# VHH binders against c4kar8: the designs that were tried, part 236

Target 1, 263 residues: c4kar8
Amino acid sequence: MAELSTPSPASPAPLDGGRGDELEKFTLRGARQILQLLQDLITHRGLITAHTGGGHSFMTAVLKVDEERGRVVLDPSPDPQANRRALAAPRLTCVTQLDGIRIQFPLVGLGEGQDKGRPALFAPLPAEMLRLQRREFYRLQVPLAHELSCLLKAEDLARKPVEVSARVIDIGAGGVAVVVPTGAAEFVIGGTLPACRLALPDGEPIELDLEVRNLNRQTQRNGTEQLRVGLRFAALPRAADTRIQRYIFKTERALNAKARGGL
Below, E stands for the ipSAE of ESMFold2; O stands for the ipSAE of OpenDDE; V2 stands for 0.75 times the mean of E and O plus 0.25 times the DockQ between their complexes.

## First folded at step 14 (VHH)

Design nb4 (framework vhh_7n9e_1; at its last look DockQ between E and O 0.39; V2 from the best seeds 0.00; counts 0 for: pae E 3.8 > 2, unsure alone 62.7 < 65)
Fold by ESMFold2, look of step 14:
Structure nb4 (fold): chain B 263 residues (1-263), chain A 126 residues (1-126)
Amino acid sequence: as target 1 above (263 residues)
Amino acid sequence: DVQLVESGGGLVQAGGSLRLSCAASGFTFSSYAMYWGRQAPGKGREWVSGITSSGGSTAYASSVKGRFTISRDNAKNTLYLQMNNLKPEDTALYYCAREWSDSTYDEYLAEYFQHWGQGTQVTVSS
């Protein structure tokens, strides 16, 4: 009784194909569970990032669920090209959060139409929704005031060794995300950066090997090109793990105290 | 339009070699990191190898390291995969892909980027 699957749409496969099995325990497939979660998104007026592929996305929201027709109704983009891309996409990958829980679901068969005389997008109810507990996938957003950095040992466009001091924008138990100017160094997904140095406030920098997991190119409003690099910790020693966890805990505690006292 | 056309697949005996090519057009090839992936029948797609835009750095899946060599010729807009000491488990449809270009990429998003065409079949008989 082997399960059969079809090839994915014409896009490259994710580099970490085993993660899907790891996340299966967080996947909702029951029709009633899916309907209730969509209703919760409507009630909380959650904003959704809808990814159309090819590096494009737009912001939307679930306006209603048409249970009788088995459809979800979405807010169209004010950008007509975003709507055209969404309608042309083989699937729409929707990402949002509800009460600190990350929600992700696909929509297939997107169409356009009217809802109460207003333009709207329609799709059949999703066959599955991913509901991820934040604590297991937690990444601390590093406060700008900390100026946390990671010294990367990489190569520039001329194949020369370079050291790049990259600003750390988030940190978790398994890795960091950093930002570097585009062109400061070259990276390839799956590549290892040996002997990098993560600078934490408490003590000497940690020497560690990093694996490039994802790359995102960004153009800032001033026209500056930047590269967001997702990095996984490889072979993390206990002492380093302890220091990272301590930083995360202390920073989170300080942020929580500020939020309570700041109201 | 971005186009990636794979070629060079075929039927080979275990221990043999093949060289795959990927002809690129519709974008500035030398500005992008490039990748090879594969999909065996009845299995999911898996990453095989990657190379930086300059060709200065490469990465390989552990299952192919030491046997496969990725390379590129930026003057010819062509990506290559030299596959040596082939094993039956290397049997798959092989695809080339361009690096991600997305300011909103999320690690939970299963998105296939810049694979164009049908891939090229490699079959390794035992």
Scores: ipSAE 0.265, ipTM 0.713, lowest interface PAE 3.8, mean pLDDT 79
Fold by OpenDDE, look of step 14:
Structure nb4 (fold): chain B 263 residues (1-263), chain A 126 residues (1-126)
Amino acid sequence: as target 1 above (263 residues)
Amino acid sequence: DVQLVESGGGLVQAGGSLRLSCAASGFTFSSYAMYWGRQAPGKGREWVSGITSSGGSTAYASSVKGRFTISRDNAKNTLYLQMNNLKPEDTALYYCAREWSDSTYDEYLAEYFQHWGQGTQVTVSS
């Protein structure tokens, strides 16, 4: 009578294990690496979007890394309300880009004070920094000189059709991020904006449908509030895709050349 | 503090209907787009529907389009989801949210930015 060893129930595969593992590949935890990356952000005067939760953010920058005290110094928002939200938040999520790579890091224990007589925000050094190198996450930061715009067809608060000219702040193969004045139009994640027009420097605007993928209320350094809208290309003609890719490639090359002192 | 309280869930037979409600407090409800999401057993969170702050525009996941209707009453600070022709595949914990993010682009941020309630269980029997 051979005792059929009942196979031990396979331990349930940890649910979130796969996504976590992918992010770990891009997560820096070394103190030296973190310090170096923060210093690089300072050197390049990288603008950081600091997310305070609740769909709110403000623009900041790393001003200083204080290694002795183990803290980072940030530029406060000109909006006192944004600073209050930041200080009240259990965690500040900082997002930026360096050399086309998305960088994200949390700050915990934010405080306010003065650095050399100027108002500043302070936080302990981040324990980790995410450096996303995936092509899927690649977004070209649009140079201000290019003045890319997207004409959005949306509705206002009165449900009337409106056209809003939005500045494109970043562009990738899958979509664009734009900024619009707060209250210019209403958006909903998952909503479609039909027959929009993306203006590229190389020719006529591209007509395309856009899908709203994310919304964020942002206070700029000048104190102006704007809405950042992440938009996916819902139906992109092949010719348009080629133009967009060409633009990205050309711009990236130019930026890299400039960074190397060649232009 | 932002509070969202879902209600109206329950057990229903396939082809049946439910109406979910979400009571919102702690923020200016009329200033925010609102969303419904769901989480089926063993699955991740899924976006179901969204509505603009004024209620002028709505969006739906392809899986629920034509069957579900999102609406809101800003005077009552309440979000609704009318669910018709329910299917076993609609079985999930349903929750309302003030913020949503594209999980493909902002997976790390999504957990931080979303305000949702405890959810209401919807079970659709075959």
Scores: ipSAE 0.644, ipTM 0.865, lowest interface PAE 0.7, mean pLDDT 86
ESMFold2 (binder alone), look of step 14: mean pLDDT 80; pTM 0.811

Design nb5 (framework vhh_7n9e_1; at its last look DockQ between E and O 0.41; V2 from the best seeds 0.00; counts 0 for: pae E 2.1 > 2, unsure alone 61.8 < 65)
Fold by ESMFold2, look of step 14:
Structure nb5 (fold): chain B 263 residues (1-263), chain A 126 residues (1-126)
Amino acid sequence: as target 1 above (263 residues)
Amino acid sequence: DVQLVESGGGLVQAGGSLRLSCAASGFTFSSYAMYWGRQAPGKGREWVSGITSSGGSTAYASSVKGRFTISRDNAKNTLYLQMNNLKPEDTALYYCAKEWPSSEYDEYLAEYFQHWGQGTQVTVSS
């Protein structure tokens, strides 16, 4: 039912109105640039979401770059199924952030092995890396202390209405990502969740319609599985947009002040 | 291994109907939302339709809404696409998929779908 949505200028495009290869200008293809960016990720110890396809992902990190052999070394999952999916996948799509800049890169030819006696995953250096230096792609990682939640009005396995309180893990101008226990409700990419309620710290929950844009089972670093749901704001009134942008701005300011020893 | 096998394609006159099937194995079919996509000659892949794991909710691309109906039979591990009032623009290789990653959440390589079927050709003539 998302056909007639008229999103605000800050919203991403509707699902069936894709933009094609709009991000090519942010794609790094030089070997030296790629090596440096991977080394920066190692230095900042960024957590990486590795998508294995089939609606599955797991958390990992780049442990090192083996320059002599032209390979990256990744931290394996404690869940053997996540590792098997990764090794069977034709491509591992890695997503992370570096100082608020979204980083994405594919790894092909993933293999298992040992690095200095410890289990590790290996892949050739990626042929490309995406470094999205544009504010519209920014997603604030929601601090756990804020306990942001979104009440989703969905259906359960018996096709009956249910309400699910989902923790918001990131938020941006065009949507949120939330996590729910597997089996709590049924979702489908392209589906619309009407009259959901996003709870921000500064007032009453915002009532809004959400469109499911991503749906995957995510294996956490501790090996547990949860359902991650990427949700687009279908039609966002200006007042709601203002509150969301204010939350993002204030939280960014507070995080910057904490990083520099501010009040 | 995940296996998805499409069937039911063919040549059909404009205004006609076809029913596509996708036989699934190698995973717990009833636990996953499922999707149909298509790729016309010389074009990128296009999301067509999706259905929740129970079959309780469906979604469609605007170009097919009202003409196509997605359904599933979890006892038979089979996904279906009923296509009515077919148009020449519907000519494409149709494939089913276990997931549909999207670029709207900063995933640059969303068009590189994993765990898809080999596809079944649908050709709609005037």
Scores: ipSAE 0.455, ipTM 0.798, lowest interface PAE 2.1, mean pLDDT 82
Fold by OpenDDE, look of step 14:
Order: structure tokens, then C-alpha cells, then sequence
Structure nb5 (fold): chain B 263 residues (1-263), chain A 126 residues (1-126)
């Protein structure tokens, strides 16, 4: 009578920990690393998009790291409403880029005060910072000297077709981020913008379809509200891809040369 | 405070139809694009559909395109999802959202986007 060993119930497959595990690889939790990265942001005067929720964000910067008090000092928005939203938010999500690497970190416990007689926002040091070093996430910040634009074909609030010339703020292999005046057109995440035109410095505009991937209402430092639209290249011809890659490469090289004092 | 309350879910047979509603309050509904998402058991949140603030443009996930229709009544501050030809794979908790995170960072940003409802359960039996 061979006792059929009932197979031990297979331990429940770990929940889809794969994406979480990938994110963990890019997450900094060390105090020293966090401090260093914040200092680097200060040194490079990195502009930070602080998301306050509800599709709202404002531009800020890390002004100071107070290690003694364990806090970060941020530049407040010139828009009092943005600051109120920030202070009311249970969490800020800060997004920036340093050397083409996307950095994201949460801030909780935001307060307002003064730093050296100037209005400032204060928050405890972030417990973690995400540093995404994937090529797929690389976005070149378009230099202000480069007038990249994208002609968007969209609809206005009256559902009429409109063409909106949008400034490209960053570009990568997979898409562009653009800024448009608030109210210039309507967008929806997942929506397709057909037959748009991306203008590069090296020739004729590239006609392409764009997919809306993210929307963010931003208050600029000057107090002007704009809409940041993240757009994916929905259908990119190979020739266009090559041109985009060439532009990115050439621009990066030029920026690096300038940073080294060579230009 | 932003409030979103989903309703209209239930048990339906494959091939059946449901109409979901989302009542919105605490913000200017007509000024925002709105979205439907769903979460199936053991799966992450999935984008289903979006509609512009005016209702002029709509977008759909490939899995629901041609079967689902998103609409809105700005006068009633209500978002709708007409679901036709339902399949067992459509079984999920459906929720409406004022915002949707970028797919590239959904997991990290999803914690930040608190502007979704509690959801309404849709169960499609074979």
C-alpha cells in the first residue's frame, strides 16, 4: 500500500513582483545617495515638476538640503493656488531629469515658511528616489536654442479641428513631450492625433501620428498656466526614426562638449 | 474633495450588456477629461477608455474597442460606459478616474492618483 504522497499545495505564485522588482533596482534608499542626488539637482539647477494631484503640477527646484533638520527646501510656485494645492496634497510627486536620467521622488509633509527671508516650501527628505537608467526612458531635454516644434492636429472645446503649434520640451526614441497653451485644444489619454508634424532643425518636418500618453497642467515660474502633453510616436517611419536618433545623438554630443568647456 | 461614485455593475452572461455610471462631485467636471479603468482579479489596473472634457473625442483600449462606448453628461456631472457583447475576460472592478497615470510609470504614479472611485464590480459568466 504505497502511501501516495499528496503533492504539497504549490505555494501561491508570488504576486506579479516582477515590475516591482524592476523598480526596486532603480530605487535609491540610502541616505547618503539621496543626499548626493539632491545636491546634484541643486548644482545643476534642475527644474522639477512637482505633481500635486488632480492633473496639476508646478515647476520648482531644490534650493537647499538641510541635513541637520532632515529637510529639503523647494522653490514655491508664483501661483498661490498651486502652493495651496501642494500644501493640501498628502504627497507630492517630484519628477526631473539629470543627465538624461529620469528622477522621481515623493515628498510628504510639505510645509511653507521662509528661507533667508524668502518664501519657501519645506519637506522632510525623501525616503526614496527613483533613478531610471533605462535607455527606453531616456529623454533629451531640448535646448532652448533649438526651436523644436510639433504641429498638433486636434479638436478645440467646440469640437472643431484645430492646429496647434506646440513647443517640444523633450524628445526620445519613443516620443515627445510638448507644451501648449491651456485651452488651445482638447486631449485625452489614449487618444490619437493623426498627421502631426514634428519640426527638426535638419530638414523638412516629419509627418507622424501621435498618441497622447499623459497630460499635466503646469504653472510656470512666470505664473502662466500651460498644458504639458506627453506623446508617443504611434507610427514612425524608419527614415524618421533615423533622423530623430541622429538629432538626439548630435545634440547630446554638443551639450556634452559645451559642458566640458570645449565650446 | 473629489468624489467619484461608480454604479451599474453586476452579474451578466457572456454576450450581455451593462451600462456603468460614475457620479462626479467636488470639482468642475466639465473641465476635465475622464477615464474608465478596470482591475481584474490578480491583475493590475488597466486603462479602458477616455473621453475629452467636451466629449468630442474618445479613446478605447484595443480589448474593448467596438464593444464599449464612453460618454458623458456634463450637466449631470456623470460619466457613462456602455458595455456590449461582454466577455468573461471583462470581469473586473470598474472605476472612473479624473486622471490617468502614464503607462510607463503606472505603478509608481498610481499611488499618487487618488482621484478614482471605489469601483463597481462587473462579473461576466460563461
Amino acid sequence: as target 1 above (263 residues)
Amino acid sequence: DVQLVESGGGLVQAGGSLRLSCAASGFTFSSYAMYWGRQAPGKGREWVSGITSSGGSTAYASSVKGRFTISRDNAKNTLYLQMNNLKPEDTALYYCAKEWPSSEYDEYLAEYFQHWGQGTQVTVSS
Scores: ipSAE 0.763, ipTM 0.915, lowest interface PAE 0.5, mean pLDDT 86
ESMFold2 (binder alone), look of step 14: mean pLDDT 78; pTM 0.792

Design nb6 (framework vhh_7n9e_1; at its last look DockQ between E and O 0.35; V2 from the best seeds 0.00; counts 0 for: pae E 3.3 > 2)
Fold by OpenDDE, look of step 14:
Structure nb6 (fold): chain B 263 residues (1-263), chain A 126 residues (1-126)
Amino acid sequence: as target 1 above (263 residues)
Amino acid sequence: DVQLVESGGGLVQAGGSLRLSCAASGFTFSSYAMYWGRQAPGKGREWVSGITSSGGSTAYASSVKGRFTISRDNAKNTLYLQMNNLKPEDTALYYCAREWPSSYYDESLAEYFQHWGQGTQVTVSS
């Protein structure tokens, strides 16, 4: 009578483990890889949003990588208060995009000083950098020459229906980011914008429903406030998806060709 | 400083109702969309509902749609969440928030969105 050892029920994998494991696939920890990516950010003059916590952020850039001292040099904010917050923060979370790929990395131990006689922020090299390579995260930065727009159907502050023509700043398979003047319409994360129209260069606008996924208020250099709205395609017809993918592919190819000194 | 203070939580039986309140101060309440989130034991923060600054539009998570109602009184700088037909799965610490992180953001960016209250505990007993 062989006692069938009932297999011990596999402990449910901690739900948090799956997201962590997925992120690990996109996390760079190699010193050389990190240095290369930072150098690429310098080369491309990538703007970085540095989050200091408490709902505060400032725009910066990597100015230099000092390999000898193991530190990164950042452009300080023109706002002294932002710099103070940055220096007081136990950690900066830096977010940027390179070639349509989201990059995120922490900086710890921020200090201020001078680099070649100019004010600068210094931090030790990040121990890790997240590079989200998933297609779902890929966002093509829309060239200014293409002037993509999205007609948003929303409500104003008076709860009246309004149509707002928004400039598309990036586009991916899953959605678009647009900029609208502050006060042009009201948005709420999780809200649906029905029967919007995305204008692509290759033909008639695409009618589609959009879901608001994120909202970011941005102050431009000129002091004008804009609202960046991240929008997900809530229901995208297959034909529309194909057109969007074709546009992205064609545009990316053209950009790459230009970058290689081609046309 | 932005302050959000949640209240109205408690112990309730399944099928019962609660009304949560969030008192806001330190900012122009009427200029911001507001949100409710929750965190169940051992789970991450979950978006529950949102409302535009004017209160003209609302949004709900699929799990609470038809049961929960978000509202606001801009004159009182107060956000509300009416919760009906509560279920044990609704047991969580409920937070009021002025901002909500993108679903694409790493949890590490959650620190950016510190404009959350301390939360109010809702416990639904089976």
Scores: ipSAE 0.768, ipTM 0.912, lowest interface PAE 0.5, mean pLDDT 87
Fold by ESMFold2, look of step 14:
Structure nb6 (fold): chain B 263 residues (1-263), chain A 126 residues (1-126)
Amino acid sequence: as target 1 above (263 residues)
Amino acid sequence: DVQLVESGGGLVQAGGSLRLSCAASGFTFSSYAMYWGRQAPGKGREWVSGITSSGGSTAYASSVKGRFTISRDNAKNTLYLQMNNLKPEDTALYYCAREWPSSYYDESLAEYFQHWGQGTQVTVSS
């Protein structure tokens, strides 16, 4: 009966439009390519979002590649529940960024153990990695110093209107991701949030309609949990689109210059 | 262990109605937004509807808006889909889910289908 209740992998939902074939050309399956990319992630100390399914994720990092044993070593969460979800998940979907390029890879067979006497998570090397070398896949990680926020008009748990000032954690051509305290408001994928206000550093806030595309209960590296909400921009006026693109470009240039100048 | 079990499907004539149920166990149902999806023969999975954890807000695909109503009973850990004025193009395997990937590539590429029911078949004859 357990076999009958287990869903098989399937094409993405209609909201996504079945991008599997489009992504094949960005998929790396060579062992040498995978090893090199993982080493690059270690060298750049990239922060990784690890999705455990069911709308849950936690922040981690690749600590090392054990080439002799064919394993990757991940930093465990300080939240024991996040670690338990990761160990129970049939697949861990890891998402990160390297030099502005979005990287994704699955890990299967995650286990716990010790690395030099410290707790660690282990998995076999991934059989594939996705490297999305295209501008439309890019999401700028917003520097905390910019204090970007988005005022969301939503409903609270009592079904009453509420305005939530949400911190913007990333921004791209088509939308933003924000974080909110759990319980501050309710969201549903596919729902719309009218007349929200995106505050960029310069100028007046942009009024825009947002569509909820993703919801994740995300456990941070310090163990705290918050709700990560992925939001798509509705049809933007050209002026608003220009302001957003300008912000992304200027911030990307500034971050890249600092990274290069530190070499 | 997370379990989602759909029921209420069947054969119905065009213009008819069905009410689907999804019994949930193995997690705190009232803490999660819930979704209905469907898969027609030879087609990919299609998002149909979603509902917030309290039931206060809902969303629908344009193809079903005004005909389908999603609801939930948190005391019974049950999700519902009332389907009215059914059309042959509504013929599909209907399933409930605790999560839904989206078309926004930065999030949808990070999540795979983890917790889906096995579905209940709805067949609408002309």
Scores: ipSAE 0.350, ipTM 0.762, lowest interface PAE 3.3, mean pLDDT 81
ESMFold2 (binder alone), look of step 14: mean pLDDT 81; pTM 0.817

Design nb7 (framework vhh_7n9e_1; at its last look DockQ between E and O 0.37; V2 from the best seeds 0.58)
Fold by OpenDDE, look of step 14:
Structure nb7 (fold): chain B 263 residues (1-263), chain A 126 residues (1-126)
Amino acid sequence: as target 1 above (263 residues)
Amino acid sequence: DVQLVESGGGLVQAGGSLRLSCAASGFTFSSYAMYWGRQAPGKGREWVSGITSSGGSTAYASSVKGRFTISRDNAKNTLYLQMNNLKPEDTALYYCAREWPSSYYDEYLAEAFQHWGQGTQVTVSS
């Protein structure tokens, strides 16, 4: 029975230093590795979100890698304005996923031209590509049927203590992401939420301290705004950790079984 | 367009004090948490402090806790950082931000999503 050494999830990046050093272990800088990864994106027709700055992005794809000229060919946006922004940007930030692995890379020196008579965008090959393996940063997407919630103890806009029941959307060994209505409470990255309660399906809620690590405002399709809050487990008892790990494992197994046509 | 303009930096001796200001425009300042960060020569960006939109809650890096105080005046659209008992290690370019990339996933997206100013230089001599 090979003890499947469950790889210890990578610790979240620190707020107050060390992020750069930790990120380097996931950064590809080898020319051959970069070329291979770009080719894989082509082969799999991976859609790429290209961020041009200022909150703007467009969908693209790698069409070709020109090794002779040391450049990558991208599909331009159908929106001329997006292309103009891309060309004006000092840096294009590309984000995609391949086989469950998040890939990020910068492109600089973007230009426009023609490839085989079709409009295309050109850029020098990226000097680096970030490859974040799912294994190391795994977050279980919580099934809607499980209705996981976290009672957050925070303050409202009037600085009054409030309790907000937040839906848990994903969970990992290191923390949870939750969704709250905009305006329900105030949060700040680096802030601590003491004595929160995480509700799991298997028993009594877990009391724990949470640290705010990420804040994202999201507009839903219906026009309603919500706040996604990434939370780190600041202090987690061993028993609680075990329960969380068990839940993740059990749920993942069930999801995989279902995906295979099982029960 | 979102604009953030930092000021108040300068040369100070160890043990001295400075007060930084950040003037915000182009967005509803009172609706956003705000942050201070710094970048020392040859080092990466470092989170220094954060404050909620109302100013009710604050957070600090361990390296500055007890010495620095973040505050805001929403009526003036201004963020402040009072820095006391400054140390040579506090020497950095200080900048204010509306967003802060706090995960590995955000690192490459920082320029795309984060709004920060040009910064103000703080130099602490020994």
Scores: ipSAE 0.774, ipTM 0.921, lowest interface PAE 0.5, mean pLDDT 87
Fold by ESMFold2, look of step 14:
Structure nb7 (fold): chain B 263 residues (1-263), chain A 126 residues (1-126)
Amino acid sequence: as target 1 above (263 residues)
Amino acid sequence: DVQLVESGGGLVQAGGSLRLSCAASGFTFSSYAMYWGRQAPGKGREWVSGITSSGGSTAYASSVKGRFTISRDNAKNTLYLQMNNLKPEDTALYYCAREWPSSYYDEYLAEAFQHWGQGTQVTVSS
């Protein structure tokens, strides 16, 4: 059959392919399960990264669940632009972690209003939530005290080589996420950063090639903006892989011991 | 509101060249990395190329590297894709975008993508 018009393009696929069908077994659809998980996020005061599309996100939190109205209440950003992007987005994709398990859920129909006299964002309860209890999705949230950094070899806005010491926010088997001050360097999804150096607390820095997989202009809770860069390890040598896994294990064990009274 | 309008597609013989343009409005074009993607009939969408906001660094899918060149003119708010040595498998609807979905590896945001053009058709005959 001949095509008589140019249809709108479908949504782009992720760089390493979509695995949406494998995620179904981690998808919670029961109303009570969803309510309990949202309540757990409230109780643990979990910070949520809310993605508004176009490479933008902001930090938020679930303030409460209004069961009578079937709504969730979110903390707005102090940055009015972040709130405008959130309200204009067809879908807000919320990502957080609870007890080391990645939680992700969509919100649609976001609106603004007030809660107890303060500005708030409202949305219907999500119809589904992902709780990804799978080791390859695990990302250790790096303690601030470790001051873990990754030296990136990139270019600044004037196209000049620059070395950026970026703070590592999280680390997993396949990569890291880092934060970079706005304007310090430029990145593009799919780009490669050769000969970067990951500085673990014990031992020599690890030299590795990194691939940019995610870029988000993230509005922090205080309203300031920085660039969050998701980086994949390329062709990680076995020795480097072992050191990274050891760091993750040791740090997780230490965090668990501290949570139970410094054992 | 963000608007991206592609042009420059058409019918071309294998081995030929085309230059695509993407006119951007409704945002500060020079502040964003930009991307080209394509969708062939009966196939999924494919990332083709990306360029940093200043134009200083580029990235390409292996299937087009060495044949395609992404560029931008920030004074004209325009993104370009120069396509050389075209092959029949390059036949697709080409579109520009201001973002690209993350992988599961870090975050899965495929359905949050909202800033792309309607596309321009490229057809390469043998």
Scores: ipSAE 0.517, ipTM 0.827, lowest interface PAE 1.8, mean pLDDT 83
ESMFold2 (binder alone), look of step 14: mean pLDDT 81; pTM 0.815

